# VHH binders against Dynein axonemal assembly factor 10 (dnaaf10): the designs that were tried, part 22

Target 1, 357 residues: Dynein axonemal assembly factor 10 (dnaaf10), of Dictyostelium discoideum (Social amoeba) (q54e33)
Amino acid sequence: MSALGESNNKQNGKEILHNYVTKKLTSQPYSCQWIPTSCSVVTVGKKTSGGISKGDIKIHQLEFDDTSGDPKLNLVYENEFTNPFRCLSFFKQANQLQQQDNRKFITGDFNGQISEWDSDICDIPIWGVKGAHQGSISAIDAYADNLVVCGGKDGTIKVYDTRIKPNSANDNNGNNSSPISTFEQTNKSNCWSICTNDNNIIAGFENGDLNIYNLKTNSIQSTTKLNGGICSIDSNDRSNILNQFLITTNKSFISIASFNNNNNNNIEFKDYDINKEPNQTIWSGIYSPWNKKDNENIFTIAQGDGSVSMYRDDCKLIDKVLVSDLPILSLDYSKDRKGLLCCISLKKQLSILISPC
Below, E stands for the ipSAE of ESMFold2; O stands for the ipSAE of OpenDDE; V2 stands for 0.75 times the mean of E and O plus 0.25 times the DockQ between their complexes.

## First folded at step 16 (VHH; framework vhh_4orz_3)

Design p3 (from n2 with D61Y; at its last look DockQ between E and O 0.89; V2 from the best seeds 0.00; counts 0 for: unsure alone 64.8 < 65)
Fold by ESMFold2, look of step 16:
Structure p3 (fold): chain B 357 residues (1-357), chain A 123 residues (1-123)
Amino acid sequence: as target 1 above (357 residues)
Amino acid sequence: EVQLVESGGGLVQAGGSLRLFCAASGFTFSSYAMAWLRQAPGKRREWVALISEEGSTDYAYSVKDRFTISRDNAKNTVSLQMNSLKPEDTAIYFCATREYEVYPDSRYVFDYWGQGTQVTVSS
């Protein structure tokens, strides 16, 4: 079935992962995600000119030329802000393919601030916390309508509820709201990745620690150490994130974790080497949101060599495409149009990929 | 504003040595990590060496044990000592810096670049 007019890549009898359209941006994006119920992508990042760095938000719409039918990424919104942005998250749902009216997203910036935005009106944030972290925020994940979890350089994990309005005591600290939970660690390792739902947080750290927190008991549930810094975490089951989750690292391998309920009641980790070259950073990895509907087990990773690779099951390669000669930092599957992914590179590029699955 | 100026390039025989310099201005030098990258004709720009604000160093595998990066915060300079040069080291060498670290990997995250200096190693 066609996500792009009247044609699809299955008509050729062989499907490949390929770069459909790429646009060079006027700023460096650091994160990208599709806007729910749309063919539009948000990018957040940094624009530097004259020695002054500002944050920016851009929204591009995937459109087709009325005459030729050729794909085009049309810039439909951009704005600049004081603090450069590092990361963003739309609010995830238990059913990843559920249509959503919630088109708001959360940003984390390099100066420790989180902000909530309406993707239709990005002039002023709806909600925010100044000084949520000391130093950069590198990890953020949002769930349902209100839950926000963030982590960063100070090694803390903080949980916010966007429904909680600021009060005067919080204003004295330069914050607009207090976190509903804070988790600290003795190692103070930089937090690079977070995956959350309403029961658990999975957090990954530079030193290879993987921590699982229980939000109902407000306590750490388990800790494990991998042989590499944990670059990203994504779950194949957002309603129960411990069921199966993908971990990417900065040491050329990934790990797939599964809950084992056979008398062991343990989480098992299986490691897979992605590249024989040492110390490749695998910046991001995500499961297809279509897996449950299609009875598949497919995930895609963004690599430091500029490629994007798609796998199934126990890390069996489906296809690979070279998108840039610099690292791919972030990627996202469309939840509305099967077969579309967006990704961004350190070469100021936004790309749309067509996937075979 | 921010300015990076490389010098010290030239022609050298294989096995020889060369020292590159980068003069920096327009920012608080001691607060910034500094890097050298290089680009050979027809090749991608590759990361060569990094020195952090605190003086910690890291090197690409291809130059480890042959190249040494150092910084002088009093003079706002960063240097690259290149020993045991090979024809494969022929490239334009660039000095670069970044305002923000981008985790998990900042090796190719740079906001400011110099114009480059040519290094040619003959067999």
Scores: ipSAE 0.647, ipTM 0.837, lowest interface PAE 0.9, mean pLDDT 87
Fold by OpenDDE, look of step 16:
Structure p3 (fold): chain B 357 residues (1-357), chain A 123 residues (1-123)
Amino acid sequence: as target 1 above (357 residues)
Amino acid sequence: EVQLVESGGGLVQAGGSLRLFCAASGFTFSSYAMAWLRQAPGKRREWVALISEEGSTDYAYSVKDRFTISRDNAKNTVSLQMNSLKPEDTAIYFCATREYEVYPDSRYVFDYWGQGTQVTVSS
């Protein structure tokens, strides 16, 4: 494992990555994502009142004051639900300019339920499955218009088609759709992370297992083990997620991996250690959506020390900003507004960061 | 209502020992992990030790091999034996529990904690 290089890439003394605005929240968010084609962020998490925990969905709108004012995050929507939420994913359209109209997202909660929402009307789920997992859902990816992959504490990965309605005959509550595919990890370790396209699921587990599944054959394509729990997986190209994908772990290292079909289905790993704090959890890592032109794949990580760091593809540090004194759990780049990144912390905070890369 | 009541804190000389206790009520004690946290003046609250519902233990690096966490499910109590105490261990110590495990690192996520007990280690 090589050490991550610190590069003083302070262009002209200015911070490349900086905290644009931070808002303290009344509930604890566990995941955040930009609403497509908007300047709004959805947060999902837990609200505790009187010893009772409920699920919380909020929509925050970023307002730019071009003339003289500080940026503001305005709460434009808030609602409470029965189960605390752990993860969310907006539906991704492969080829079509995200029609302004497809602002649906999927959630996983701590009770193993998945729910589909319209970001314009979040009062009632459009679709859902109770008991998708035994225990909490840790990872979820809406990788196509109507297809959802989720992983959970029970060591299973399930694929659902949101167009399939529960058979009314067997479940009085109308919310029991059968998965179209189920993958079981041999060790029944908690699935912490997934990255999915039409062909493959890359899944990371608590015990360090990295499994690649083939969605066409419904089989396991590859299994490897890393020296740490796999906290996040992201690819720079959804059309070919196996070409290069970023792995973060709970052991203070990240890995840039590539799957080579021509070489006996081997995965090549480039591992990099964060030397400053051993065994730090890197909660999230994501590629910048704007780097496609220069063959440079910049990525950003959320760290347990409350910092957000940006790296080049050779794992040289570009810049780092301390956002919170508690861990940063979730990151998401805006695909519509260049340079905007949202993140949430365990300090009940939502932050918008500016990243010019 | 979840209640956690810490006791056993006090003044001790460097190299000395203390045992902290926590009495828990308002929830099914045996079904939840318990932890000890501490907060020194001007510093952030930090995780110290964790014991799972099954009895598995974990410790912060700074206290490893010096502190021991244990639980008694029959009495709804959790204890922290602190040996070889150092001045840097001076803090308010909190008993804590969680309703939900937040992966990938649940060691730092707790939902409930008590009022705390003061531990002061003199040089």
Scores: ipSAE 0.621, ipTM 0.818, lowest interface PAE 0.9, mean pLDDT 89
ESMFold2 (binder alone), look of step 16: mean pLDDT 80; pTM 0.815

Design p4 (from n2 with D61E; at its last look DockQ between E and O 0.86; V2 from the best seeds 0.63)
Fold by ESMFold2, look of step 16:
Structure p4 (fold): chain B 357 residues (1-357), chain A 123 residues (1-123)
Amino acid sequence: as target 1 above (357 residues)
Amino acid sequence: EVQLVESGGGLVQAGGSLRLFCAASGFTFSSYAMAWLRQAPGKRREWVALISEEGSTDYAESVKDRFTISRDNAKNTVSLQMNSLKPEDTAIYFCATREYEVYPDSRYVFDYWGQGTQVTVSS
């Protein structure tokens, strides 16, 4: 506790993974992501009062005190909607660090509806599909300007193009919004996770199936079975999502998929135990979009014990922080401020973390 | 108004058994998953057992094969049969439920809680 110990920490300039600011919310968020080209975070979730559940969208802006650097999360927008939201996705780009003016996002709700929102004004959705799924939408991912892929309890994977409008001022034909592709399963396993670009979809299911679909041929490309339900999927390269991708599970392990040139360019899956507890859910895992030391892919996972952990390739721990005493459900790297992450917990909390990345 | 009322707690010697009950009202019981959680003094609340709307069950590893959760949709009750009790099972036991399943893991997703019932296991 000497002044010299704290001065040495400052003089070394070494950042550690730590909770920078936490704000208690008036609703339960289920997903969070940074708004592109901003210091603002969108959360979507559920607000229950008087036995009535509604959907909730909040936007918080991260501010820094000029004198101390202490962070503050300012609520700058909130609104309530009929259906509780489960998931959200901004439109990912091939170059994840590319500055972009597109600040639209897609929500999936517990009642099977998808909606598109402009984060600059979220009062009315700009596009949507009622009944996209039967039952909840658990997984959604969006790419480029227009591609939306969703999945959920009914076990289907559906692909939409937001540029296709069902109605125009001169349209007398009564056209309906429909998916441009649908993939069904015979065993009706709940879809928990999706990662997409314009060539492939990687989808993960409750029963441990991992399916890769080819969007150009409109067909399944491969299937693999893991020994745990597949909670999240993220790729290190959005222009080629099969290059390397991270799979988190509900059985205390992750799997990293990569090409193995020594095995005739086949995809190799390597499993890593994260926790001795056998049934920890690893809710989310994402690659850092920032430059990596020693040519390695850094990723961060959100854990069911309330922890957030950063790893390098081969699952070597960089750092770990306890953020909540309840599960961390969702996390996201800022693409605009290196070293910032947002995450949310089942304790109605939005947190901003600083990482040594 | 959703209400969950636990009963059946008490003092028991190690190796003994207890059966807890939770009476539910104010919602369509058959449409909701039900759970038991527990909290020992000075400890965090931990998940114990879950039962789905359809009757599928899941248990924490520390209680598996010793505890049995069941539901009676006609009486709007859920119960927890606790066998081979150990001193570390001493806790306040809570009944809980949720409005929506939140995949991939709803074990700690609860909107409504009972007041709890004390279980004390003596050595």
Scores: ipSAE 0.634, ipTM 0.825, lowest interface PAE 0.9, mean pLDDT 86
Fold by OpenDDE, look of step 16:
Structure p4 (fold): chain B 357 residues (1-357), chain A 123 residues (1-123)
Amino acid sequence: as target 1 above (357 residues)
Amino acid sequence: EVQLVESGGGLVQAGGSLRLFCAASGFTFSSYAMAWLRQAPGKRREWVALISEEGSTDYAESVKDRFTISRDNAKNTVSLQMNSLKPEDTAIYFCATREYEVYPDSRYVFDYWGQGTQVTVSS
């Protein structure tokens, strides 16, 4: 394992990555994402009152006041629900210009329920499955217009089609949709992370297992064990997620991996250690959506020490910013506005960061 | 309402020992993990020790082999035995619990904590 290089690339003393605005929240978010084609962020999480925890969905709109100088996050929507939320994913369209009209997202909660929402009307789910998992859903990916993959504490990965309505006949509660596919991890370890396209699911587990599944054959394609729980998985190319994908762990290292079909289905790993604090959890890692032009694969990680760090593809540190006193759990780049990144912390904070890359 | 009340703090010389106690009420104690946190002046709050509902224990590296966390479900109490105390252990110590386990690292996620008890270790 090689150490992540600290590059003093402070271009002319100016911070490349900086905190643009931070807002204190009234609830604890566990996930955040930009609403496509908007300047708004959805946060999902938990609201606790009187010892009772409920689910919380908020929409925050970033207002750019070029004249008055200070950016603002305005709360434009808030609602409470029965179950606390753990993860969310907006539906992704592979090749089509994100039609302004597809602002639907999927959530997983701590009770194993998945729900589909319209970001324009978040009062009632438009689709859902109760008991998709036994226990909490830790990872979710809406990888196509109507297809959702989720992983949970029960060590299973399930694929759902949101067009399939629950058979009214068997469940009085109307929410019993059967999965299209189910994958079970051999050790029944908690699935912490997933990355999915039409062909493959890359799944990371608590026990360090990295499994690649084939969605066409509904079979396991590869299994590898890493020295650490796999906290996040992201690919630089949704059309070919196996080409290069970023892995973060709870053991202070990240891995840049590539799957080579031509070489005996072998995965090549480049592991890098963050030497500063042993066993630091890297909660999230994501590629910049703007990497395609310069053959540079810049990525950003959320760290347990409350910092957000940006790296080059050779794992040289570009810049780091301290955002919170508590861990940063979730990151998302805006795909519409270059340089905008949202993140949330365990300190009940939403932050918008500016990244030039 | 969830209530956590810490006790047992005080002044101790380096190399000495203290035992902290926490009395819990307002929830089904046996169903939840308990933890101790600490915050030194001018420093961030840090996790110290965790005990699961099943009795599994975990410790911060800085206190490993010196501190022992235990629980009594019959009395709704959690304790922290602190041995070989050092001046750097000086802090307010908090008893904490969580309603939900948040992966991948639940050591930093707690929903409730008490007012804390002061521990001062003199050189």
Scores: ipSAE 0.465, ipTM 0.760, lowest interface PAE 1.4, mean pLDDT 88
ESMFold2 (binder alone), look of step 16: mean pLDDT 80; pTM 0.807

## First folded at step 17 (VHH; framework vhh_4orz_3)

Design k1 (from p1 with D61Y; at its last read DockQ between E and O 0.86; V2 from the best seeds 0.70)
Fold by ESMFold2, look of step 17:
Structure k1 (fold): chain B 357 residues (1-357), chain A 123 residues (1-123)
Amino acid sequence: as target 1 above (357 residues)
Amino acid sequence: EVQLVESGGGLVQAGGSLRLFCAASGFTFSSYAMAWLRQAPGKRREWVALIYEEGSTDYAYSVKDRFTISRDNAKNTVSLQMNSLKPEDTAIYFCATREYEVYPDSRYVFDYWGQGTQVTVSS
């Protein structure tokens, strides 16, 4: 053996969470996600020129210089559209690591429209609903091949099936499909976050309401109120989203929920302070898709101070990196290369991070 | 073209008061939230105060009870009354606005900025 006292396949080095490459964009992104079965990232956002704001879609591919090995983000697609985009979602699967053919994504915009796009050809939308919401759409999540759940400023939660063709009777107001379900609130609190699968919706609101809906019965299953507006929701188990899920807030704390199957209405919520300064917005939080079920609970959060922080278990810090001097709005794990994340900031930046786990 | 022009900055003694003004043009002022932000030497830019279209306000913790934001929709102006000034308030103060609210937190979401006005607080 060549190593001093160690086998030649043993490693003593440790990776840390760090910023691998950052690219300044020509527009302000508001959401980012990896394209499934790829090393490419889609960003959606707003481009303002001459007092006119448009939506844009950009796709960047992570590449490496053959000579130096240095990473770079290569812009391989961009296009502009009438309405600025606020959010996006690819279609999530019960097994997040399974290779998949579906590389379509859904956008929600500031004017209440949802649209479906083929990431291979983003020149025109495949499907869409104008006026899905009154006002902006801040929350969208898609599941399997056709299920779309969205929410926004009007406080409603709407469920769509992309296989349903637009109703031609609404041509003078644009192509519209009716939602297959609508959930309304008497208080009309702004919906900021959604996590869905084919059985349940978890929705989070500005006033701190956390509502769980049953899609099979089309009814509310439970409600809880947290002491902060609910910025994002993600589940560690997309096949059963109530098993374990992460809630981020705009009051410097997160909540981790766990289901106890032996007690009815027994979802435990545990709150953890992230920062002692008040009113930090934790814009996004997601579990690693690489978590092994029932014994791994690694998650990462995007913070209003420009940091990205990685945790495990009951909020035990793994590592933290400062990515920008302005808030990090959105982040996503690669399902194709373990330890790789993308994130975007209010400083018009797309960054790729490498994580230790 | 949207224009925001700040004025009223200067040198003041600690404990003193100063009023900043921002003149806005090139957009329908009454339909937009308006904000003041500041950047001290060596510090990141921070929001200071926000006034919504309907007149409700929000303040950074560090300035609440000392600063008051107000707007005059007839004159297209927003102002910041700063009382009980401290050396820590020394910064360039910027007027800003945005076209769209970006939930959950629009405090740093601004599309248009003024050039800023210097406020220096000495003892």
Scores: ipSAE 0.651, ipTM 0.840, lowest interface PAE 0.8, mean pLDDT 87
Fold by OpenDDE, last read:
Structure k1 (fold): chain B 357 residues (1-357), chain A 123 residues (1-123)
Amino acid sequence: as target 1 above (357 residues)
Amino acid sequence: EVQLVESGGGLVQAGGSLRLFCAASGFTFSSYAMAWLRQAPGKRREWVALIYEEGSTDYAYSVKDRFTISRDNAKNTVSLQMNSLKPEDTAIYFCATREYEVYPDSRYVFDYWGQGTQVTVSS
């Protein structure tokens, strides 16, 4: 395990990663993502009022003051739902013709319910599944065309086709859809992370299992045991998610995995210890959508100590910023504005980070 | 309404012991994990000890082998036995519980806590 040398490579003393703006929130977000083709971030989580916990969806718009140049996050939308939300995912941006789908997103909540929302109209779900999981949905990804993939506490992965409407005849609430596929993890461990495309699901579990499923054959392609719970999974290329993907764990290490076609289709893992402190959770890790042309992948991780760190593919630290005193739970790169990231903390904060990378 | 009432705090010399108590009401006690948190002056609130529904326990590294968390489901109480106390243990201690488990590390997220009890360890 090569110690990620704190190479203070502050290129020329300039901070590469900066906290651009932080906003205190009135509710606790558990996930955040940029709304495609916008300067807005959606947060989902929990709002507690009068002893009752509800789901909370907020949309924050990043604005720049023309006079001061100071960034500001403005709350432009807020609604409440019956169940607290745990995770969210936007659908794949369809080609120019399917622009309407570009602003839809899916949520998983603590009661095992999936809900689909239009970011323009978030008052009522446009689609949903009650009882998709027993217990909380821990991970959800809607990148695959018309598919929602989710994992939950019950140790299952469910695949839903959003085109399949609940048979109104069988469910008065119109929200009961059957999954097209169900994968059960052998030990019924909580599925904490999912990364999917049209061909594969990469799923990470609490017990350290990394399972790769084939969506075409509806079967398990591979299983690997890592030395920690798998907190997040992200690929450098969503069209080929197995090419290279980033794994973060609750044991202070990350793994960069690569599919090797030359070696019997085996996945090779490079493990890196990020922290000296034992058992520090890395809550999220994502690749930058930028700099793909240079074959240099950059990724950013959110850590339990409240820091966000940016790394090169060789796991050299580019920069680190302390964003909060509490854990950072979720990260997302803007695909529309280069260098912008959003993150949320357990301190009820939304932060926008800026980097040239 | 969830109520958590802490007691047992006080002044103790370094190396001494204290036992904290928490009385819980307003929820099905046996169905939820209980925790002790602490907040030192100028520091963030931190997780100290956790006892799950089934009775398994977890501890922060700083208090491991010194502190013991226990629960009595019949009495709806949770306790924290603190031994070998250090000045660094000086803090307000809170009894806490959670309604929702926020993975991957649910030890950081609690939904309810009491007013706390002051623990002061003198050098």
Scores: ipSAE 0.662, ipTM 0.839, lowest interface PAE 0.8, mean pLDDT 90
ESMFold2 (binder alone), look of step 17: mean pLDDT 81; pTM 0.820
OpenDDE, look of step 17: ipSAE 0.625; ipTM 0.826
ESMFold2, look of step 19: ipSAE 0.633; ipTM 0.827
ESMFold2 (binder alone), look of step 19: mean pLDDT 81; pTM 0.821
OpenDDE, look of step 19: ipSAE 0.620; ipTM 0.821
ESMFold2, look of step 20: ipSAE 0.646; ipTM 0.835
ESMFold2 (binder alone), look of step 20: mean pLDDT 80; pTM 0.812
OpenDDE, look of step 20: ipSAE 0.638; ipTM 0.828
ESMFold2, fold request of step 25: ipSAE 0.647, 0.626, 0.620; ipTM 0.846, 0.824, 0.830
ESMFold2 (binder alone), fold request of step 25: mean pLDDT 82, 82, 81; pTM 0.833, 0.833, 0.823
OpenDDE, fold request of step 25: ipSAE 0.624, 0.642, 0.661; ipTM 0.828, 0.836, 0.850
ESMFold2, last read: ipSAE 0.611, 0.632, 0.602; ipTM 0.837, 0.840, 0.828
ESMFold2 (binder alone), last read: mean pLDDT 82, 82, 81; pTM 0.830, 0.835, 0.824
OpenDDE, last read: ipSAE 0.654, 0.644; ipTM 0.834, 0.832

